VHH binders against Tyrosine-protein phosphatase non-receptor type 20 (PTPN20). Designs and how they scored, part 9

Target 1, 254 residues: Tyrosine-protein phosphatase non-receptor type 20 (PTPN20), of Homo sapiens (Human) (q4jdl3r159to412)
Amino acid sequence: IMQEFMALELKNLPGEFNSGNQPSNREKNRYRDILPYDSTRVPLGKSKDYINASYIRIVNCGEEYFYIATQGPLLSTIDDFWQMVLENNSNVIAMITREIEGGIIKCYHYWPISLKKPLELKHFRVFLENYQILQYFIIRMFQVVEKSTGTSHSVKQLQFTKWPDHGTPASADSFIKYIRYARKSHLTGPMVVHCSAGIGRTGVFLCVDVVFCAIVKNCSFNIMDIVAQMREQRSGMVQTKEQYHFCYDIVLEV
Short names: E, the ipSAE of ESMFold2; O, the ipSAE of OpenDDE; V2, 0.75 times the mean of E and O plus 0.25 times the DockQ between their complexes.

## First folded at step 2 (VHH)

Design b06b (from b06 with H102E S104D; framework vhh_7nfr_2; at its last look DockQ between E and O 0.10; V2 from the best seeds 0.00; counts 0 for: pae E 5.9 > 2, unsure alone 64.7 < 65, grease 24.6 > 24.2, placed apart)
Fold by OpenDDE, look of step 2:
Structure b06b (fold): chain B 254 residues (1-254), chain A 128 residues (1-128)
Amino acid sequence: as target 1 above (254 residues)
Amino acid sequence: QVQLQESGGGLVQPGGSLRLSCAASGFTFSDYAMSWVRQAPGEGREWVSSISSSGGSTYYADSVKGRFTIARDNVKNTLYLLMDSLKSDDTAVYYCAKEGLELDYGDYSPLEGYFDYWGQGTQVTVSS
């Protein structure tokens, strides 16, 4: 397992980071060293505006799985985030981080604080229709209204809340349930998955989701291959050796 | 048909205690983890406590840890929640919820929640 991880680190990545490195886009990145490839970045609108997000396509056993991996929104990019979600007709957001971890903002609050008051953005209005705080994750149901058209979109956000600041979840089972619930909730568009940087925990989510789908379909899978595919499309996916190991651990629990 | 029926709610003063019960029927009770979930007025649902199918493991929300005790009697098909040191913030409708065993891929029907069955709830009001 560790050898695999090391081998993945040695692989050359095909992508360039020109868009993310543009002066006008730098402030839209949470981390300076975590950027989307130009070839896989998610363009916004007709002008193909920038967001730190990547399309991720994983092929396993003849089936393609389609995701958007992205960083946790900044205050200044919340509107862009929702634009991305709606433009891609994504009905599920998997959030694998808390807003604050270790005293550091990891993700800005991009949803309403209460059921009573919507989040007002420049281009969108986000209503929290309902939510459930569960043991390991939170379910939020949103109605997102595009102000220009008045069109409303239903989006479900699933926030995993028990990933520690360092390491991996203590309970593999909890994360398994989270991922399965996310997949079951998925209806349209690519599943939008984010943590803070959009590569570590996000990568684990994608990997494990594909693996679970493979198992259900009685298909073979290779974790190294899956992660390799991800890394070709977004640098640093499954960021740490512990995270990589955790992918294998989860599989053993199924 | 799965049925969950909560009882035991009521009005209690801060610092008081209540014992909730949930009578389960229509499924093999002992095969499923069970949970208590509460919903305060104007709020969403909040997980309170869970207990494994065998009763060997119990879990609590931080807000109720040390004050609430979940238990089950698999012979009686009954789930319990002992609530001590009740606070005003504990005021809510308390629901008994059944956890599903499997979340299968391929079913793309929208899910309303994590739990597959809920009771009607019992009102708990903590007020001076």
Scores: ipSAE 0.801, ipTM 0.893, lowest interface PAE 0.5, mean pLDDT 93
Fold by ESMFold2, look of step 2:
Structure b06b (fold): chain B 254 residues (1-254), chain A 128 residues (1-128)
Amino acid sequence: as target 1 above (254 residues)
Amino acid sequence: QVQLQESGGGLVQPGGSLRLSCAASGFTFSDYAMSWVRQAPGEGREWVSSISSSGGSTYYADSVKGRFTIARDNVKNTLYLLMDSLKSDDTAVYYCAKEGLELDYGDYSPLEGYFDYWGQGTQVTVSS
């Protein structure tokens, strides 16, 4: 498994980061060196504005799995994040971080704070309809209303809250159930998946989701190939050797 | 208007049993999951148990699992909590609560959620 990860790390992938590196976009990146490729970045609106997010398409056994991998929103990019979700018709957001971990802000609170006050965006209102706190994740149900047309779109956010401050979970059971629930919840558009940088925990989620789907269909899978596909579309997906090993550990528990 | 009326509380010795009832009116009872929530003196509310709208799925807090049984009668619009092997820690006001949405809990027990409506509560006291 270590040799596979080292081979992935040594691979020279061609790609450019011109949009993310523009000075006008500097404040839109949580980490200056974690950027989407120009070729796969998610454009915003007709002018193709910038957000730190990448389309990821993973192919296994003739099936295509479609995701958006993105950083945890910044305060200044909350409007952009919701615009991306709505423009891509995504109904599931998988959030694999707490807002603050070890005293460090990992992701801003980008959703309505209370059931009584909607989040007001430029073109949308986001209502928190309900929530449920479970042992390992929080389910939030949002209704997003486009101001100009009155049309609405349902979004389910699933926040996994038990990833440890350091390393990976000691037991994969709760994360397995979280991923399965997220897949069961998916109806439309690419699944939007984020952590803090949008490459580490996010990469693990995508890999394991594809593997679970392959197992259900009684199809073969190759974790190295899946991670290689992801890395072609967003640089550095599955960030550490420990995370890579965890992908294998999770699969053994299915 | 939604009405929830709890009854069946009382004073019980440790190891004893009680049955709580909650009469519901003003909404289609069979469309919603229902919960029992309790509040000990000076403490916040603690979720105790939930039951799906049909009664087909039941969920319990770890603190009561194996001792309490939730049930519902969708013909009589009544929610029940059968409490066995009561402990002093079970002393609380017990509330019947209507959930805003029915959620699929899977293997997870709810810890907190938004409840639209609450009853007035019924006192359960377990004396040591």
Scores: ipSAE 0.015, ipTM 0.442, lowest interface PAE 5.9, mean pLDDT 85
ESMFold2 (binder alone), look of step 2: mean pLDDT 78; pTM 0.793

Design b06c (framework vhh_7z1x_3; at its last look DockQ between E and O 0.01; V2 from the best seeds 0.00; counts 0 for: pae E 17.2 > 2, unsure alone 63.9 < 65, grease 25.3 > 24.2, placed apart)
Fold by ESMFold2, look of step 2:
Order: C-alpha cells, then structure tokens, then sequence
Structure b06c (fold): chain B 254 residues (1-254), chain A 128 residues (1-128)
C-alpha cells in the first residue's frame, strides 16, 4: 500500500495553474499551494470566472462517476460556490469537515443560518427547508430560487462531523454509511464534494464511493488506478499515506 | 519572523465595550485573510470573525454577530475587533490568527493547519 502511494507521489503530472495563480484570484484560494488545473477547473458563468474547484471523472468497468472536488468556501467565494452548484445542476453537496476543527477554520458557514431567514445571493436565494442531525453527519435540505425566473432547485447537503482533527476516523462504519447515503441521495449533476482544501478527505470520499459502487455491481476495481485518475484532474487527491491506507481499510471492512 | 501582537484587552463591566488590535510583522499583511479566535477558561477554541485580505468581505460567528465588528488597516498592518455589549461569557483570551496562504509545496504545509501563526493572546475579562 505504501509502495503504491509512493509511486503516485513520484509521478510527474503535466498541468498548469495559471488561472489560480493570477493575482486577482489569490484571495479566492483557501490554500495558496492547492490549485485546480486550468484544463479541469470549473468555470463560472459566461466569463469563465475562477473558483477553486475541479471536475473529476472516474471510469471503472465502463461506468463514469462525475464529481466536483472543491475547497471549503471562503467568505469571499460563497456566491461563487452556489453559482457553481446551480450551473452544474448538482443536487448533492458532501461536506467532509466541521467549520472549525481544533481551533482551525476549515470552511466558512456558506448556507442559511436558520429556517427563518434565507441566504441572499446575487442571483439566488437559498432557503433551509429542514435539517436532521444524526450521530455521524447532518442532513440539510435547501431550496435555491433563481431570482430572475423563480425556478426552484433542491440541494441536499450532507456534512460529516466525525472526522478526527488528526489522521482518519477510527470507525470506518460511520463514514461508509455517510458515503452510501450521499450516493443514494444523488439524482442530478456531478456530486459536489469538499473538505477544507478539497483534496484529502475529498479524495478518500471519491475513491470509496467508486469502490462501493463497483462492489454493488460485482465489478472489479483498483484503488491505485482510481486515485491516479483523480490526481490527473486535481493535484494531490488523497493527500497522505494514512488517507490512502484508509481507503483500503474501508474496503476490507465490508 | 512572523509576529502577531494583540493589545486592548482588560477588565470591563457587563454591557461595556473594548477594541482589540493585532499588529502584524514579518509577512505581507495585505496578502492574507485574518481572523479572531478566543479561548474561554476550561473550554476549546472558538472562532469569532474573519476578514478577507482586501477587507472587502467579513464573517462572524452567531455568538458575536451584531455585537462585534472586524476590520483591518493594511497600511498600518493592523487587525481590529470592536467588541460591544460584552457579557460574562465573553471572558476569554483573544487571539489574532493568520490564515496560511502558499503557492508551493515546500518547507511546510498549510494543509496541516488553517492558521499558520497565532499571537500570544490578550485577556478580556467581563465581570462585575
């Protein structure tokens, strides 16, 4: 497992980060060193504006699994984040972080604070319709109304709350339940998946989701190949050897 | 050497006001988003407020929204927190925190922590 991870780390992937490195876009990045490739970045609107987000397509056994891997929104990128979700017709957001972990801000609270007051965006209103707090994750149902047309759009956000400050979860069962629920909830567009940087926990989520879909279909899979595909489309997916090992641990538990 | 120095703490009565300052040195202050975090006695850290590198965007925790105002003066390398309507539960050490922002993977990793530098903190005590 370590040999595989080291081989992935040593692979030189050609790619450009010109959009993310532009001075005008520097404050749109949570981490200066974690940038989307120009070729796979998610554009915003007709102007193809910048957000730190990448399209990820993983192919396994002739099936394609489509995601957006993105950083946790910053205060200055909340409008951009919701625009991305809506322009891509995504109905599921998987959030694999708490807003603050160990005193460290990982992600801004980008959704309506209460059932009573919607979040007002430039072109949309986001209403919190209901929520459910479970042992391991929080389910939030949003209705997003486009101001110009009145068209409404349903988005389910699933926030995993039990990832430890360091390392990986001790209980693989809780994360498995979370991923399976997210997949079962998916209806339209790419699944939007984020943590803080959008590469570590996000990479684990994508890998395990593909693997379990393959298991359900009695189809083969290769974790190294899945992670290699991700890394071609967003640099550094599955950040650490501990996270890589966890992908195997989850599969072996089933 | 990155250095963040908080000042303006002290003893205040309930309902009172304080203005905290954080003076930054050793880095280009205007390149980084800045935050205020506090730690009450015997409790964990609580994020309070953040401000973008330009100062154009701000955010607040529910516990302080409407009472606290974050601001920055990039010409003076100073971050501020105006604290109004203080209550005993606001008693804490208040920290200024710099967000990590790097364009390379060398020397250290901002992914191991969202804030890469913290001040020593300033004590705020709200009591009668």
Amino acid sequence: as target 1 above (254 residues)
Amino acid sequence: QVQLVETGGGLVQPGGSLRLSCTASGFTFSDYAMNWVRQAPGKGLEWLSGISSSGGSTSYADSVKGRFTISRDNAKNTLYLQMNSLQPDDTAVYFCAKEGLHLSYGDYSPLEGYFDYWGQGTQVTVSS
Scores: ipSAE 0.000, ipTM 0.143, lowest interface PAE 17.2, mean pLDDT 84
Fold by OpenDDE, look of step 2:
Structure b06c (fold): chain B 254 residues (1-254), chain A 128 residues (1-128)
Amino acid sequence: as target 1 above (254 residues)
Amino acid sequence: QVQLVETGGGLVQPGGSLRLSCTASGFTFSDYAMNWVRQAPGKGLEWLSGISSSGGSTSYADSVKGRFTISRDNAKNTLYLQMNSLQPDDTAVYFCAKEGLHLSYGDYSPLEGYFDYWGQGTQVTVSS
């Protein structure tokens, strides 16, 4: 397992980071060293505006799984984030981070804090229709209104809240349930998955989701291959050896 | 047919105690983890506590740790929640909820919750 991880680290990754490195786009990156490839970045609108997000397509056993991996939104990119979600017709957001971890902002609060008051953005209005706080994750149901058209979109957010600042979740089972629920909730578009940087925990989510789908379909899978595919499309996916190991551990629990 | 029936709710003064019960039928109770969830007026659902199928493992939300105790009697198909040191903020409808064993892929119902079965709920009101 560790040898596999090391081998992945040694692979040359395709792609350039020109868009993310543009002076006008630098402020839109949460981390300066975590950027999307130009070839897989998610363009916004007709002008193909920038967001630190990547399309991720994983092929396993003849099936293609389609995701958007992205960083946790900044205050200045919340509107862009929702634009991305709606333009891609995504109905599920998997959030694998807390807003604040270790005293550091990891993700800006991009949803309403109450059922009574919507989040007002420049182009969107986000209503919290309902929410459920569970032991390991939170379910939020949103109605997102595009102000220009008045069109409303239903989006479900699932926030995993028990990923420690360092390491991996203590309970594999909790994360398994989280991922399965996310997949079950998925209806349209690519599933939008984010953590803080959109590579570590996000990568683990994607990998494990594909694996679970494979198992359900009685298909073979290879974790190394899955992660390799991800890394070709977004640098650093499944960021640490512990995270990589955790992917295998989860599989053993299923 | 699966049925969950909560009892034990009522009006209690701050600092008081209540014991909720949930009687299960229509499934093998001992095979499933069970949970307590509540919903306060104008608020969303809040998970409070869970207990493993065997009862060997329990978990609590931070909001109720040290005050609430979950237990079960598999022979009686009954789930319990002992609530001590009740506060006004504990006012809510309390539900017992059953966990599903297997989430299948291909069911794309967005209305399906984490728990596959719920009781009707029992009202708990904490007021002076």
Scores: ipSAE 0.026, ipTM 0.360, lowest interface PAE 5.2, mean pLDDT 91
ESMFold2 (binder alone), look of step 2: mean pLDDT 80; pTM 0.800

## First folded at step 4 (VHH)

Design m01 (from b06a with S53Y S57Y; framework vhh_7nfr_2; at its last look DockQ between E and O 0.05; V2 from the best seeds 0.00; counts 0 for: pae O 10.2 > 2, unsure alone 64.7 < 65, grease 25.7 > 24.2, placed apart)
Fold by ESMFold2, look of step 5:
Structure m01 (fold): chain B 254 residues (1-254), chain A 128 residues (1-128)
Amino acid sequence: as target 1 above (254 residues)
Amino acid sequence: QVQLQESGGGLVQPGGSLRLSCAASGFTFSDYAMSWVRQAPGEGREWVSSISYSGGYTYYADSVKGRFTIARDNVKNTLYLLMDSLKSDDTAVYYCAKEGLHLEYGDYSPLEGYFDYWGQGTQVTVSS
């Protein structure tokens, strides 16, 4: 497993980060060194404006699984995040982080706090219609309304709350249940998946989701190949050797 | 010229209260999340509480939840920590800290790497 991860780390992947490195876009990145490739970045609107987000297509057994991998929104990018979700017709957001972990802000609160007061953004109004707190994750159902057109879209957000500050979960079971629920909830558009940077925990989620889909269909899979595919489309997916090993640990649990 | 200056520390008996202040200058205070971090004698730094740029979201370490209240005044450029029901475990130097700009990923474990500016600290001593 370590040899596979080291081989993935050594692979020379060509790609450009010009959009993310533009001076006007640098403030839109949570981390200055975690950027989407120009070729796979998610454009916003007709002007193809910038958000730190990447389209990810993973092919396994003739099936294609479509995601958006993105950073946890910043204050300055909350409007852009909801625009991305609406424009891509995504109905599921998988959030794999707490807002703050060990004193470090991982993701700004980009949704309304309560059922009574919607989140007012420049171009959007986001209503919290319902929520349910489970042992390892929180389910939130949103209605997102674009102010200028009145267009509305239903979105289910699934926040996994039990990833430890360091390393990976000791037990894979809770994360497996979370991923299965997210897949069952998916109806339209790419599944939007984020953690803080959108590469580590996000990469684990994507890998394990594809593997479970393969198991259900009695298809073969190769974790190294799946991770290689996602790394071609967003740099550094599955960030650490511990996360890579965890992908195998989860599969063996099944 | 970012400057953060804490005040309001002192000696207090167990069960007592203190109000810490942090005067901020040299940056647009209302654009940044702010935090309180403490360091007990001979220990590493421990995150205490954080508040979002607007004050709309507050976060607390489990050790202080329900006892401490973080607040900010974006007109006066001041961060506050209201400390109630103080325990001997709360004895520490308390720092206010500003979240960093242009962060590198993976730097989060050491708090001093996450925050780009710190105050001088104010001593809080809870006699037991």
Scores: ipSAE 0.259, ipTM 0.629, lowest interface PAE 3.9, mean pLDDT 88
Fold by OpenDDE, look of step 5:
Formats: structure tokens, sequence, C-alpha cells
Structure m01 (fold): chain B 254 residues (1-254), chain A 128 residues (1-128)
């Protein structure tokens, strides 16, 4: 397993980061060293505006799985984030981080704080219709209104809350349930998946989701191959050895 | 080890001006947004101003908007707060705080819990 991970790190990454490195886009990145490839970045609107997000397409057993991997939104990019979600007709957001971890901002609150008051953005109004706090993750149901058109969109957010600051979840079962629920909830568009940087925990989610789908369909899978595909489309996917190992551990629990 | 050291505080008359400085060390200063937060006697901490890592974006509390200017020198690893038209209500201990990597454009009001590190603070007293 560790040899595989090391082998993955030695592979050349095919992409350039010109868009993310443009002066006008610099402060739209949470981390300076975590950028989308130009070839796989998600363009916003007709002008193809920038967001630190990547299309991820994974092929396994003849089936393609389609995702958006992205960083946790900055306050200034919350509007862009929702634009991305709606433009891609995504109905599920998987959030694998807390807003604050270890006293450090990992993700800004891009949803309403109450059922009574919507989040007012420049182009969008986000209503929290309902939420459920479970032991390991939170389910939030949103109505997102595009102000320009008045069109409303239903979006479900699933936030995993028990990923420690360092390492991997203590309970593989809890994460399995989380991923399965997300897949079950998915109806339209690419599933939007984010953590803080959009590569570590996000990568684990994508990998395990594909594996679970393969198992259900009685298809073969190769974790190294899956992660390799991801890294071709977003640099650093499945960021640490521990995360990579965790992917294998989860499979053993199923 | 992250260190933040404030200076420049003092006693000033209403309408006067002060310039605060914060010397930062122990981290890559230019990678992080920085903030000023103040605490008046008997009150909680109040966010005052923030500046993005590059200095391209600045944010101010409504109470200080138009009077205070936040700036930074990434070569000197120093954060500044220029305070003009000072009022009695500006009397407080002013803290330099390390925030995140970037600040955001638009309405900004960070919570105290969003800051990673704090300086010891510098006293600003506005009194006639």
Amino acid sequence: as target 1 above (254 residues)
Amino acid sequence: QVQLQESGGGLVQPGGSLRLSCAASGFTFSDYAMSWVRQAPGEGREWVSSISYSGGYTYYADSVKGRFTIARDNVKNTLYLLMDSLKSDDTAVYYCAKEGLHLEYGDYSPLEGYFDYWGQGTQVTVSS
C-alpha cells in the first residue's frame, strides 16, 4: 500500500496552473500551492470566471463517475461557489471538514445560520429548509434562489463532522454510512465534494465512493488506478499516506 | 513559534491620530491575512480591521470605517493600523491577530474563534 502511494507521488502531473496563478485570481485560492489544472478547472458563467474547483471524471468497470472537487469556500467566493453548484445542476454537496479545525479556518459558512433567515449573497439567496444533526454528519436541505431569474433550486448538503484534524476517522463505519447516504441522495449533475483544500479528504471520498459503486455492481476495482485518475485531474488527490491507507481499510470493512 | 508583538499605543486626545505596528515572526507572514481586534474595559473583543495576505483587500468595522487604515509590509513582516480622528470610544487594548491565508471581498465580520494567534496587545487611550 505504501509503495503504491509513493509510486503515485512519482508520477508526473500533466497539468498547468496558469489560471490559478493569475494575479486577479490569487486571492480566490485558499492555499497558494493548491490550484486546479487549467484543463480541468470549472469555469463560471459565459466569461469562464475562476473558481478553485476541478472536474473529476473516474472510469471504473466501463462506468464514468463525475465529480467536482473544490476547496472550502472563502467568504469572497461563496457566491462563486453557489454559482458553480447551480450551473452544473448539482443537487448534492459533500463537505468533509468543519468550519474551524484546531483554531484554523478551514471553510467559511456558506449556508444560513437559521431556518428563519436566509443567507443573502450578491446573486443568490440561500434558504435552510431543514436540517438534521446525526452522530457523525449533518444533513442540510437548501432552497437556493437565483436572484436574477427567481428560479429556485433544491440542494442537499452533507457535512461529515468527525474527521480529526490529523489522521483519519476513528470509525470507518461512520464514514461508510456517510458516503452511502451521499450517493443515495445524488440525483443530478456532478456531486460537489470539498474539504478545506479539496484534495485530501475529498480524494478519499471520491475514491471510496467509486469503490462502493463497483462493489454494488459486482465490478472489479483498483484503488491505485482510481487515485491515479484523480491526480491527473487535480494535483495531490488523496494527500497523505494515512489517507491512502484509509481507503484500503474502508474496503476491508465492506 | 508564532509571535506577534504590538506597539505604538498610547494616550491621545480626541481627534488625534496613532499608528500601531505589529511585528510578526515564526511563520510566513505574506501567506496569511492579518487582523486588528480591540477590547475595551468590561467589554468583549471587537473586530476592527483585516487585510488580505497581499494587501489587495481591506476590511473595516463600521465603527472605524473612514477613520482607520490597515496596511502591511510583507518584506518587514509588519502589520499597521493608522488611526485617525480618534474618539473616546476607541479606547481599548488593540491586538494583532493572525487569521487565515486569505481575506475575502465583501461584507466581513470575523468571529474571535477564527484567529489562530494573538499578540499581547497595546493600550490605546483616547481622553481629553
Scores: ipSAE 0.006, ipTM 0.310, lowest interface PAE 10.2, mean pLDDT 90
Fold by ESMFold2-Fast, scan of step 4:
Structure m01 (fold): chain B 254 residues (1-254), chain A 128 residues (1-128)
Amino acid sequence: as target 1 above (254 residues)
Amino acid sequence: QVQLQESGGGLVQPGGSLRLSCAASGFTFSDYAMSWVRQAPGEGREWVSSISYSGGYTYYADSVKGRFTIARDNVKNTLYLLMDSLKSDDTAVYYCAKEGLHLEYGDYSPLEGYFDYWGQGTQVTVSS
């Protein structure tokens, strides 16, 4: 398993990060060196403005799985984030982080905390309709309204709250339940998946989701191939050897 | 060689003010986000504040919001922390830290994966 991860790390994949490195876009990146490839980045609006996000398409047994892998929004990118969600007609956001972990800001609070007061953004108004706090994750139902058109879109956000500050979950059970619920909730557009950088825990989520779909369809799968496909579309997907090993641990627990 | 050197710490009375400075050398200062991290006696490290490479965006821990201001001078390669309304709970060694490796989680200190270089620290003591 570790030899597989090393082989993935030693690959030199071609790709350019010109958009993310533009001076006007540098403050839109949570991490200076974690950038989307120009060829797979998610363009925003008619002007194709920048957001640190990548389209990810994974093929297994003739089935294509569709995602947007993105960083945890910054104060400066909240409006961009909701624009991306609406323009791609995405109905599920999987958030695999708390806002603060180990005293470090991992993700800005990009949604309303009150049922009575919407989040006012430049181009959008986000209403929290209801929420459920479960043992391993929080379910939030949003109505997102575009101010210029009055059009609204329903979005379900699933925040996984039990990833430890160090390492990976000791048991895969909680994460398995989380991913299965996210897949069942998916209706339209690519599933938007983020953690802090949008490559580590995000990569684990994407890999495991594809594996579960393969198992349900009685299809073969290859974790190394799945991760290799992701890395061609967003650099560094599945960030550590511990995360890579965790993907295999989940397979053994199903 | 990257070097970060803090200064401006000292003894101050509750309600007082201090200005910390961090002189940076050995890298292109204007290309990196910078942070202040503190450590009180017998406790772990606590992130205090961060500033983007241009100074356009600043972030603060809830415990210091409204009292501390982070700033930078990209011409002088210097990071600042302006501390107002100091409390006894602000007593700590304050470290200047440079943006670095970006692990989703670390195998050690929660802050080690996010910063590649740290200053030696400057002591701030708030006591009557």
Scores: ipSAE 0.120, ipTM 0.548, lowest interface PAE 6.2, mean pLDDT 87
ESMFold2 (binder alone), look of step 5: mean pLDDT 79; pTM 0.811

Design m04 (from b06a with S50V S53Y S57Y L101S; framework vhh_7nfr_2)
Fold by ESMFold2-Fast, scan of step 4:
Structure m04 (fold): chain B 254 residues (1-254), chain A 128 residues (1-128)
Amino acid sequence: as target 1 above (254 residues)
Amino acid sequence: QVQLQESGGGLVQPGGSLRLSCAASGFTFSDYAMSWVRQAPGEGREWVSVISYSGGYTYYADSVKGRFTIARDNVKNTLYLLMDSLKSDDTAVYYCAKEGSHLEYGDYSPLEGYFDYWGQGTQVTVSS
């Protein structure tokens, strides 16, 4: 398993990061060295504006799985984030981080703080309709209203709250339940998946989701191939050997 | 030879104000986001505030929001923290920290993985 991860790390894939490196876009990146490839980045609006996000398509056993892997939103990119969600008709957001971990901001609080007060953005108004706090994750139901048209879109956000500050979850079971619920909740568009940088925990989620779908369909799968496909579309997907091993641990639980 | 040198700490009464400075050298200051991190006696490190490379975006911990202002002078290579309405809970050593190019480090202190260089710190004591 560790040899597979080493082989993936040694594979130096060519790819350009010109959009993310433009001076006007530097303040839109949470980490300067974690950028989307130009060829797979998610363009915003008619002007093709920048957001640190990548389209990820994974093919397994003739089935295609479609995602957007993205960083945790910054205060400067909250409007951009919701624009991306709506333009891609996404109904599920998987958030695999707390806003603050160990005193460090991992993701800005990009949704309304209460049921009583909507989040006012430039082009959108986001209402928190209801929420459920479960043992390992929080479910939030949003109505996103486009101010110019008055059209509303339903979005379900699933925040996994039990990822430890160090390493990976001790029990795979909690994360399995989380991913299964996210897949069951999916209706339209690519599933938007983020952590802090949008590559580590995000990559684990994508890999495990594809594996679960393969198992349900009684199809073969190859974890190394799945991760290699992701890395061709967003650099560094599945960041650590421990995260890679965790993908294999999930197979044993299911 | 990256160096970060804090100054401006001291003893102040509750409700008072202090201005911390951090002089940066050995790197292109205007290319990096900068943070203030504090450590109270017997506690772990707590992130306080961050400012983007241009100064166009700032973020604050909930505990200091509305009372502290982070600022930078890219001509002078200096980071500032303007602290108002100081409380006894603000007593800590305040560190200037440079944001590096980082991977998400699950096996390290979150603060250590996020920042590549730290200053030596400046003591702030809020007491009557």
Scores: ipSAE 0.006, ipTM 0.378, lowest interface PAE 9.2, mean pLDDT 85

Design m05 (from b06a with S50V S53Y S57N L101R E112K; framework vhh_7nfr_2)
Fold by ESMFold2-Fast, scan of step 4:
Structure m05 (fold): chain B 254 residues (1-254), chain A 128 residues (1-128)
Amino acid sequence: as target 1 above (254 residues)
Amino acid sequence: QVQLQESGGGLVQPGGSLRLSCAASGFTFSDYAMSWVRQAPGEGREWVSVISYSGGNTYYADSVKGRFTIARDNVKNTLYLLMDSLKSDDTAVYYCAKEGRHLEYGDYSPLKGYFDYWGQGTQVTVSS
């Protein structure tokens, strides 16, 4: 398994990051060296403005799985994030991080703080309708209203809260239940998946989701191929050998 | 060569204030995010604050939010940390740290390979 990961790491992939490196876009990146490829980036609005996010299409057994892999929003990119969600008609956000881990800010709190107070953005108003706090993840139901049109869109955010600061979860079962719930919740658009950088834990989620769909359909799958497909569309998907090994460990549990 | 030189540390009483400075040279200062990291006696390193390359975005650890302000002067190539309402728990060596561009992110804190260069540190002691 380690030989597969090393082969993926040593592969020189073509791709340019011109949009993310533009001076006007540098403050929009959480990490300066983790950028979307120009060919797969998610454009915003008519101007095709920038956000650190990539479309990921994974093909397995004639089925296409469609996602947006993105960084945890910054204070300066919250409006952009919700614009991306609404423009792509996405109904599920999988958040695989806490806002703060080990004293480090991994993701800004980009949703309303309470049921009473909506989040006021430049172009959107986000209402928290209800939430459930479960042992390993939190479910939040949002109504996102575009101020200019009055159009509202329902979004379910699923925050996995038990990923350790280092390594992978001790219990594969908790993460399996989380991914299964996210897939069952999916109705429209690409599933938006993020952690801090949008490549490590995000890559694990995408790989495992495709594998579970393959198992349900009694289809073959290849983890190395799935990760290779992701890496062609967003650089560095599945960051560590531990995360790569965890993808195999999870599959053996199901 | 990249050089980071901290100054402004010292002994201060609880409730007091200090202003730390970090003079940067050997790289294009305005191209990199900069952080303050501290290490208390017998403890590991704790990230304190970060400021983006332009100064447009700032973030703080919960333990210092509302008391500390990070700032930068891109003309003078200098990073600052203004510390107000100091507590005995703020006693530590404070390091200026430069954002690394080639380090793994995600499951690792900035203290585990995020920074590529560190200063020598400046001692801050808060006691009566």
Scores: ipSAE 0.012, ipTM 0.324, lowest interface PAE 8.7, mean pLDDT 86

